VH-VL binders against 4-hydroxy-tetrahydrodipicolinate reductase (dapB). Designs and how they scored, part 33

Target 1, 258 residues: 4-hydroxy-tetrahydrodipicolinate reductase (dapB), of Thermomicrobium roseum (b9ky70)
Amino acid sequence: MLRLALTGVTGRMGRAVLELAASAPDIQLVCGLIRPARDPHEVAAQLPAPLALTSRVAELVQGADVVVDFSHPAVTVAVAEAAAHAGIPLVSGTTGLSEHDQAVILRAAQHVPVVQAANFSLGIALLHWLLPELVARLPTWDVELIERHHRHKRDAPSGTALALARTLLAAREPAPSPLVYGRGPGTAPRQPGEVGIHAVRAGGEVGRHTVLLATDDEAIEVTHWVQSRRAYAQGALEAARRLIGRPPGLYSLQDLVT
Short names: E, the ipSAE of ESMFold2; O, the ipSAE of OpenDDE; V2, 0.75 times the mean of E and O plus 0.25 times the DockQ between their complexes.

## First folded at step 13 (VH-VL; framework fv_narsoplimab)

Design k6 (from j4 with light chain K26E D29K; at its last look DockQ between E and O 0.79; V2 from the best seeds 0.73)
Fold by ESMFold2, look of step 13:
Structure k6 (fold): chain C 258 residues (1-258), chain A 122 residues (1-122), chain B 106 residues (1-106)
Amino acid sequence: as target 1 above (258 residues)
Amino acid sequence: QVTLKESGPVLVKPTETLTLTCTVSGFSLSTWGMGVSWIRQPPGKALEWLAHIFSDDEKSYRTSLKSRLTISKDTSKNQVVLTMTNMDPVDTATYYCARIPESGWSDAFDIWGQGTLVTVSS
Amino acid sequence: QPVLTQPPSLSVSPGQTASITCSGEELGKKYAYWYQQKPGQSPVLVMYQDYRRPSGIPERFSGSNSGNTATLTISGTQAMDEADYYCQAWDSSTAVFGGGTKLTVL
């Protein structure tokens, strides 16, 4: 039984992790973190599952095997210090850490296993391993990346698409591999080695990424769909499971799935 | 730079309603986890917390004064407003607004306004 | 509603250590916050969450909190440290201040 402590319990990711962990037979939720200015009984009544709450990071980690953190950089730093002191692993999906904050995380990683990721999709993490293998065996095939997200997504291409594109480009080094964004009117014919990226914005899709590898005569498509944001929460829980027993260090999600 | 500034100073008669406005700059009242509190200090006496409001409109009031206090915010004007009904000479004090920073956890009053004197005639 | 009790005053000589206490029922289960206020000025945060020092506050300021007592400690006390000091804690969703301690540096 994996005893799990959780931050950010009132946020979207925290609520998703809480809900999934509460129904997981191998996980016991032992504590959640709330801000000192809130009544723990009032907050607990609003959560999707029962959870003991504290505002103190030392109490949060008491009796825990791992801490899962989706919060603010100031919280992440405090939790990292407490986790390192208690000798327990940390899973953190918090973004926006300063260089100073990151130094604290690196120091904690000297004492305990830590995984940091901006995206906790296990599938995407595995694609970063798989796609170089495909590209290496198909060096002359055309490579294109198509991503589709809901109408409200403001950035394009998605961060995930840009990261996958970098992985694809790195797999093609030293060959010239220019990154091409969309193909509008007047675009020249495809050049050998290009990696095209195409962004679709429609409907309510959480995220879909297709890597197309093709010749004149055949094609392979590798598609990853995120059907719901629960996929990220599930990935965080799996990262928590896989981090147990690892030596101290700073891990990526890819490190844990490959 | 981050600043908070209270309206006033104000002279108020007993039984009247006090309205104080805290104008903020250098941060957004919409930032998740951010809050603003009102704290008062009668002459020569200790600090007394009155109320706070967070960016998600979550509010809290000093229990003994809850029936007299209302806190609200106007994000478009960068303002937090406190009203206190049925003013009494005992309510004469310097009133401060103070920031609760965006971390959603530290919950310190990290930056204070200069304060405004509210005098209630006896 | 909890009461936070501070000694009304404390005197120290320059260079000595000042320890300002704040007592309350099970205060060690809560976070303690400390504010410095000089005459005619607004309070300034000098310690939060028991022992965390804001940027700009000298290292000679430290804090602790256990049992029923939080303590703000100023080592190597200087004349500029002369002020009123207030402790504060959260009780559920409300904030509570102590009565304040006037620190004099003789």
Scores: ipSAE 0.640, ipTM 0.849, lowest interface PAE 1.2, mean pLDDT 91
Fold by OpenDDE, look of step 13:
Structure k6 (fold): chain C 258 residues (1-258), chain A 122 residues (1-122), chain B 106 residues (1-106)
Amino acid sequence: as target 1 above (258 residues)
Amino acid sequence: QVTLKESGPVLVKPTETLTLTCTVSGFSLSTWGMGVSWIRQPPGKALEWLAHIFSDDEKSYRTSLKSRLTISKDTSKNQVVLTMTNMDPVDTATYYCARIPESGWSDAFDIWGQGTLVTVSS
Amino acid sequence: QPVLTQPPSLSVSPGQTASITCSGEELGKKYAYWYQQKPGQSPVLVMYQDYRRPSGIPERFSGSNSGNTATLTISGTQAMDEADYYCQAWDSSTAVFGGGTKLTVL
């Protein structure tokens, strides 16, 4: 039984993780972290599953085998230090960390295994592994990336798309030309070695990413899409499972799935 | 620059209602995780917490004074208001508003107003 | 309802170490906070969550919490450190302050 501690229990991801963990037979939820000024009884009543709550990070990690973190940078730092001190691994999905914050995470990773990711999609993590394998073996093929999201998403291309694009570019030898962001009138035709990245905003699409590799005669499309945030919660829990027993270090989700 | 400033009457008669306003600048009361408390200090005595309000409008009060206290906020004006009914000379004190920040989840009162002295006298 | 107890006063010579204690049952489970208040001024946060220093607070200030007692320690006490010090804790969404300690630097 994996004893799991959780931060960000009132947030979207924290709640999702809590809900999934509560139904997982191999996981025991042992403690959640709340703000000191909050009433633990009131917070508990709002959670999707029962969970003992504390406002002290030392207490949070005391009885846990792993801590999953979806909180804020300052909390992440405190939890990282506490995890390192307690000798338990850390799974963190918290974003917005400063350089100083990241340094603390790195220090913690010297003592315990830490996995850090902006999203915990196992599918996306595997794409980062798979895409270089394809591109390296198909050096003459055209490569394009198309991402599609709901109409309200402001950032274009998505961070995930940009990350995948970086992975694709890094796999090319020699280094390709800079990314081409969409194509409008007068911008065609495609130049040799180009990698295009395209953003579509329409409807209610949660997130879809397609990498196209093509010649004049055949093509490969690798497509990943998310139907709910539950996928990220699943990924976080899987990361927690796989992180147990690993040596100290800072791991990507890719490291854990490949 | 983040600041809090208390305003309201400096003299209140017994049995009257005190209304104090805390005007904040440099941050928004609508920012998730933010909070503001009222804290008073009788002359020469200790600090006494009165009430707190979070950005999500969750409120808490000192138990012994709960029936007399009301805390509210106006995000459009960036103001927090405290009302205290049935004032008594014993309620004479410097009244402070103080914030707890979102970013660190420290829930420390990291920034205080200058305070306003409220005297209750007939 | 919770009560935090502090010594009403403490005197130290310049350069000596001052230790101000704050006792309460809730401190076994809750973080301690410390505030410095000089005459005619608003309180200033000097320690949060037992041992964390806000930006601008000198390193000579440190904090600890053991059992039901939190301690604010000022090493190499200076004349400017003369002030009232209040401990504080949260309990079920209510903040509680100690009675305060008057630190005199002789």
Scores: ipSAE 0.790, ipTM 0.910, lowest interface PAE 0.6, mean pLDDT 95
ESMFold2 (binder alone), look of step 13: mean pLDDT 91; pTM 0.946

## First folded at step 14 (VH-VL; framework fv_narsoplimab)

Design m1 (from h4 with heavy chain G35S; at its last look DockQ between E and O 0.67; V2 from the best seeds 0.00; counts 0 for: pae E 2.7 > 2)
Fold by OpenDDE, look of step 14:
Structure m1 (fold): chain C 258 residues (1-258), chain A 122 residues (1-122), chain B 106 residues (1-106)
Amino acid sequence: as target 1 above (258 residues)
Amino acid sequence: QVTLKESGPVLVKPTETLTLTCTVSGFSLSTWGMSVSWIRQPPGKALEWLAHIFSDDEKSYRTSLKSRLTISKDTSKNQVVLTMTNMDPVDTATYYCARIPESGWSDAFDIWGQGTLVTVSS
Amino acid sequence: QPVLTQPPSLSVSPGQTASITCSGEKLGDKYAYWYQQKPGQSPVLVMYQDSRRPSGIPERFSGSNSGNTATLTISGTQAMDEADYYCQAWDSSTAVFGGGTKLTVL
């Protein structure tokens, strides 16, 4: 039984992780972190599953085999230090860390295994592995990336798309032409080695990413899409499972799935 | 720069209701994790916490004064209001509002107003 | 309901170490906070979550919490450190302050 401690229990991801963990037979939820000013009874009543709560980070990690963190940078830093002290792994999805904050995480990673990711999709993590394998073996093929998200997403291309693009570019030999962001009226025709990246905004799509590799005669599409944000919680829990027993270090999610 | 400023009457008669306003500048009360407390200090005495309002509009009160206290916020005005009924000379004190920031997740009162002295006298 | 107990006063000579204690039921299980207040001024946060020092607070200030007693320690005490010091803790969304300690620097 994996004993799991959880931060960000009142947030979207924290709640998702909590709900999923509560139904997982191999996971035992041992403790959640709340802000000192909050009433643990009141917070507990609002959670999707029963969970013992504490405001002390030292107590949070006590008795846990792993800490899953979806909170705020300051909490992440404190939890990282506590995890390092307690000798237990840390799974963190917290974003917005400063350089100073990141330095603390790195120090913690010298003592315990830490996995840090902005996106805990196992599928996306595997794409980062798979795509280089494909493009390296098909150097003459045209490469395009198409991402689709809901109508309200402001950033285009998505961060995930940009990350995948970087992965693609790094794997190409010779180096491809600079990224082309969409193609509109009056644009030049596709040039050799060119990689296009395209963003679609429509409906309620959580996230869909397609990499197209093509010749005149055949093509490969590698497509990943998320049907539910629950996938991210699943990825976090899987990361927790896979992090156990690993040596100290800072890991990406890709490191745990490849 | 972040500032809190208390405003309201400086003189209140016994049995009357005190209404104090804390005007916040430099941050928004609509920001998740930001919260504000009222704290008072009788002359020459210790600090006494009165009430707290969280960013999600949850409220807490000093138990002994709960029946007399109401805390609320107006995010559009970026103000927190404290109402205290049935004032008594014993309630004479400097009243402070103080914030708890999201940053640091400390739940510490990191910034205080200058305080306003409220005297209860006939 | 919870009560935090502080010594009402403490005197130290310049350069000496001052230790101000705050005791309360189950305080060891809670975070302690400390505030400095000089005459005619608003309180200033000098320590949070037992031992964390806010920006701008001198390194000579340190804090600990053990066995239901929190301690604020001022090493190399200076004249400017003369003030009232209050400990504080949270209990189920209720903030509780200690009675305060008057620190005199002789």
Scores: ipSAE 0.761, ipTM 0.895, lowest interface PAE 0.5, mean pLDDT 95
Fold by ESMFold2, look of step 14:
Structure m1 (fold): chain C 258 residues (1-258), chain A 122 residues (1-122), chain B 106 residues (1-106)
Amino acid sequence: as target 1 above (258 residues)
Amino acid sequence: QVTLKESGPVLVKPTETLTLTCTVSGFSLSTWGMSVSWIRQPPGKALEWLAHIFSDDEKSYRTSLKSRLTISKDTSKNQVVLTMTNMDPVDTATYYCARIPESGWSDAFDIWGQGTLVTVSS
Amino acid sequence: QPVLTQPPSLSVSPGQTASITCSGEKLGDKYAYWYQQKPGQSPVLVMYQDSRRPSGIPERFSGSNSGNTATLTISGTQAMDEADYYCQAWDSSTAVFGGGTKLTVL
């Protein structure tokens, strides 16, 4: 039984992790972190599952096999130090860490296994492993990336699409592989080695990414889509499971799924 | 640099409703990251906490005064507002607003306004 | 509601150690916070979460909290340390202040 401690229990990700962990037969939720100024009874009543709460980071990590952290940089830093001191692994999805904050995480990783990721989709992590294998075996095939997101998404291409594109380009080195953003009126014909990126904004899709590899005569499409944001919480729990027993170090989610 | 400044009437009559504003500079209250308390101090006496509002608009009040207090946020003016009903001469005090940074978990009042003296006429 | 009790006054000579206590039922199960207030000024945070010193507070300030008592300790006390000191703790989303201790440096 994996004893799990959680930060950010009132946030979107924290609530999702709590819900999934509460129904997982291999996980025991042992503690959640709240700020000192919050009433633990009031917060606990608002959570989707029972959870003992503490404002003390030392209490949070005691009795835990792993800490799952989705909070803020100052909290993440304090939790990383406590986890390292207590000898327990850390799974962190907190973003916005400064260079100084990141140095603290790296020091903690010298003592305990730490996984740090901005995106806990297992599928996307696996694509970063799989796509280089495909490209290496199909070096002359055309590569295009199509991503689809809801109408309200402000950035284009998506961060996920740009990261996948970088993975595809790296797999084609040393060959030149310019990124091409859309194909508007009067656009020149496709040049050999281009990687096209196309952003669709419509409806309510959470996120969908298709990598197309093609020749004149055949094609392969690899598609990942997010049905619900629960996918990220599931990925965090799986990372927690896979981190157990690993040597101290800073891991990517990709390191854990391969 | 984050700063807080209290403003409101310096003199109120008994039974009137006091409205105080805490104007925040150097931080947008539309952004998550800080919560604010109102704390008062009668002349020559101890600090007395009154009310708190979090970034997510959750609120808490001193139990003995909760029926008289309302705390709220006006993000368009970047202000935290305290309303206290049925003022009495014993409510004469310097009123402070003080902040807690929510980006950590210290929950300390690390920044205080200069305070504003409110006198309730006898 | 927890009550935080402080001695109303304390006198020390320059260079001596001042120990200001704050007592409350099971206060050691909570975090203690300390504020310094000089005449005519707003309070200033000098200690948080029992023993953590804010940036800019001299090393001669230290704190502890166990059982029913938190203590703010000022070693090598200076005339500029003369002030009122308030402890504070959180109780279920409400802040509770002690009655204050007037520190006099003779």
Scores: ipSAE 0.397, ipTM 0.751, lowest interface PAE 2.7, mean pLDDT 90
ESMFold2 (binder alone), look of step 14: mean pLDDT 90; pTM 0.936

Design m2 (from h4 with heavy chain G35D; at its last look DockQ between E and O 0.51; V2 from the best seeds 0.00; counts 0 for: pae E 2.1 > 2)
Fold by OpenDDE, look of step 14:
Structure m2 (fold): chain C 258 residues (1-258), chain A 122 residues (1-122), chain B 106 residues (1-106)
Amino acid sequence: as target 1 above (258 residues)
Amino acid sequence: QVTLKESGPVLVKPTETLTLTCTVSGFSLSTWGMDVSWIRQPPGKALEWLAHIFSDDEKSYRTSLKSRLTISKDTSKNQVVLTMTNMDPVDTATYYCARIPESGWSDAFDIWGQGTLVTVSS
Amino acid sequence: QPVLTQPPSLSVSPGQTASITCSGEKLGDKYAYWYQQKPGQSPVLVMYQDSRRPSGIPERFSGSNSGNTATLTISGTQAMDEADYYCQAWDSSTAVFGGGTKLTVL
């Protein structure tokens, strides 16, 4: 039984992880972190599953085999230090860390295994592995990336799309032309080695990413899509499972799935 | 730089209602983790916490004064307001507003106003 | 609801170590905070979550929490450290302050 501690229990991801973990037979939720100023009874009443709560980070990690973190930078830093001290691994999906914050995470990673990711989709992580394998073996094929998200998403292309694009570009030999962001009226024809990235915004799509590799005669599409945010929680829990027993270090999610 | 400033009447008659305003500058009250408390200190006595308002608009009060206290937030004005009913000379004190740092999870009162002395007298 | 108890006063000579205690039920299970207040001034945070020092606070200030007692320690006490010190803790969304300790530097 994997004993799991959780931060960000009131947030969207924290709640998702909590709900999923509560139904997982191989996971035992041992403790959640709340702010010192919050009433543990009131917070507990709002959670999707029963969970013992504490405001002390030392207590949070004391009985846990792993801590999963979906909170805020300041909390992440405190939890990282506590995890390092307790000798337990850390799974963190917290974003917005400063350079100083990141330095603390790196120090913690010197003592315990830490996985840090902005996206805990196992599918995306594997895509980062798969794409270089394909592109390297098809150097003459045209490569395009198309991402689709809900109508409210402001950033275009998505961070995930940009990350995938970087992975693609790094795998190309010879080096491709600079990344082209969409194509519109008055644009030049596609150039040899060019990689286009395209963003679609419509409806309620959580996230869909397609990499197209094509010649005049045949094509391959590699498509990943998320049907629910639960996928990210699943990824976080899987990361927690796979992080156990690993040596100290800072890992990407890709490191854990390949 | 974040600053808090208390404002309101400095003299209140017994049985009247005290209304104090805490104006926050340099930081938005709509930001997560920007909590504000009211704390008072009678002359020559200890600090006494009165009320707290969380960034999500949850409120808490000192139990013994709960029936007399109301804390509220106006994000458009970046102000926190405290009302205290049925004032008594025993309520004479310097009243402070203090904030909790944004997303710091410290839940420490790191910034205080200068305080405003409220005297309750006939 | 909880009560935090501090010694009313403490005197130390310059250069000596001052230890101010704060005791309360289940305080060991909670974080302790410390505030310094000089006459006519607002309180200043000097320690949070038992042992964490805010920026700008001298290293001679340290904090600990064991059992049901939190302790603020000032090593190499200086004249400028003369002030009232208050401990504080949270309990179910209620902030509780101690009675305060007047530190005199002789």
Scores: ipSAE 0.810, ipTM 0.927, lowest interface PAE 0.5, mean pLDDT 95
Fold by ESMFold2, look of step 14:
Structure m2 (fold): chain C 258 residues (1-258), chain A 122 residues (1-122), chain B 106 residues (1-106)
Amino acid sequence: as target 1 above (258 residues)
Amino acid sequence: QVTLKESGPVLVKPTETLTLTCTVSGFSLSTWGMDVSWIRQPPGKALEWLAHIFSDDEKSYRTSLKSRLTISKDTSKNQVVLTMTNMDPVDTATYYCARIPESGWSDAFDIWGQGTLVTVSS
Amino acid sequence: QPVLTQPPSLSVSPGQTASITCSGEKLGDKYAYWYQQKPGQSPVLVMYQDSRRPSGIPERFSGSNSGNTATLTISGTQAMDEADYYCQAWDSSTAVFGGGTKLTVL
């Protein structure tokens, strides 16, 4: 039985992890971290599943086998230090860490297994392994990346799309290929080796990424589609399971799924 | 850059209701991620916390004043509003609004307004 | 409500270390926060969660909290540090401030 501690329990990811963990027969939720300004009893009554709560990081990690963290850099740093001191693995999806913050995470990783990822989709992690294999076997094929997200998404291209594009470009060595962002009016015909990246913003899709590999005569499409943000929470729980028993180190999600 | 500015009457008669407005700039109150408190300071005296509104619209109040206080958000005007009933000369103070960034998890009042002096006539 | 007690005043010479205390029952089980207020100005956060320094606050400011007492320490105190200092803690979704300490730098 995997004893799990969680940060960010009132956030979207924290609630999703709570719901999934509460129904997972191999996971025991032991503690959650809440803000100092909140009453633990009042917050616990609003959660989708029972969870003991503390505002103290040292109490959070007591009795836990792993900490799953979706919070803010300041919390992540404190949790990483506590996890390292307690000898337990850390799964962190917190973004926006400074270089100083990242140095703390690296030091913690010298003592315990740590996985950091901006995207805990297992499917995306597998694409980072699969796509180089496809491109290596199809070196002359045209490569294009199309991503679609809901109308409210703040950034374009998505972080996932940019990461996949870097993976595709790296697989096309020896010569660097330029990224082409959209093909608007006045765009010249496609040059050999270009990788186009196209951002669509419409409707309510959580995220969809299609890699198109094509010649004049045939094409392959590889599409990953996220139906709900719960997919990321499921990936975080799986990462927590796979970190158990690993040597200290900083892991990518790809390291854990391949 | 997030800033807060208090506004309201400078003079209030005893028994009247005080309404103070904290105007937020640089952050939309229709989004998630910021709490606001009202804190007062009588002339020459200590800070006294009055009320807090969380980013999710939950509220808390100083226990001794709970029956007199109401805090709310007006997201269309990007304002946090404090209402205090039955004003008394002892309520004469500088009134501040101050914020906590929920995303930072510090739970510190890291940004304060300039304050507005409210005098309750005798 | 819980009471946070601070000495009303403290005087130090320039270069000395100032230690401002904030006492409350089992305060070490909570986080302590500290604010500096100069005359005619709004308070400014100088320490949070016991010992964390906000960006822009000099390293000579430090903090601790254990047992019943939190302490804000200013090493190498300068004339510009002359101000009122307030501690604060959270109690069940309410904020509690100390009575304030006037720091005089002579």
Scores: ipSAE 0.451, ipTM 0.778, lowest interface PAE 2.1, mean pLDDT 90
ESMFold2 (binder alone), look of step 14: mean pLDDT 91; pTM 0.938

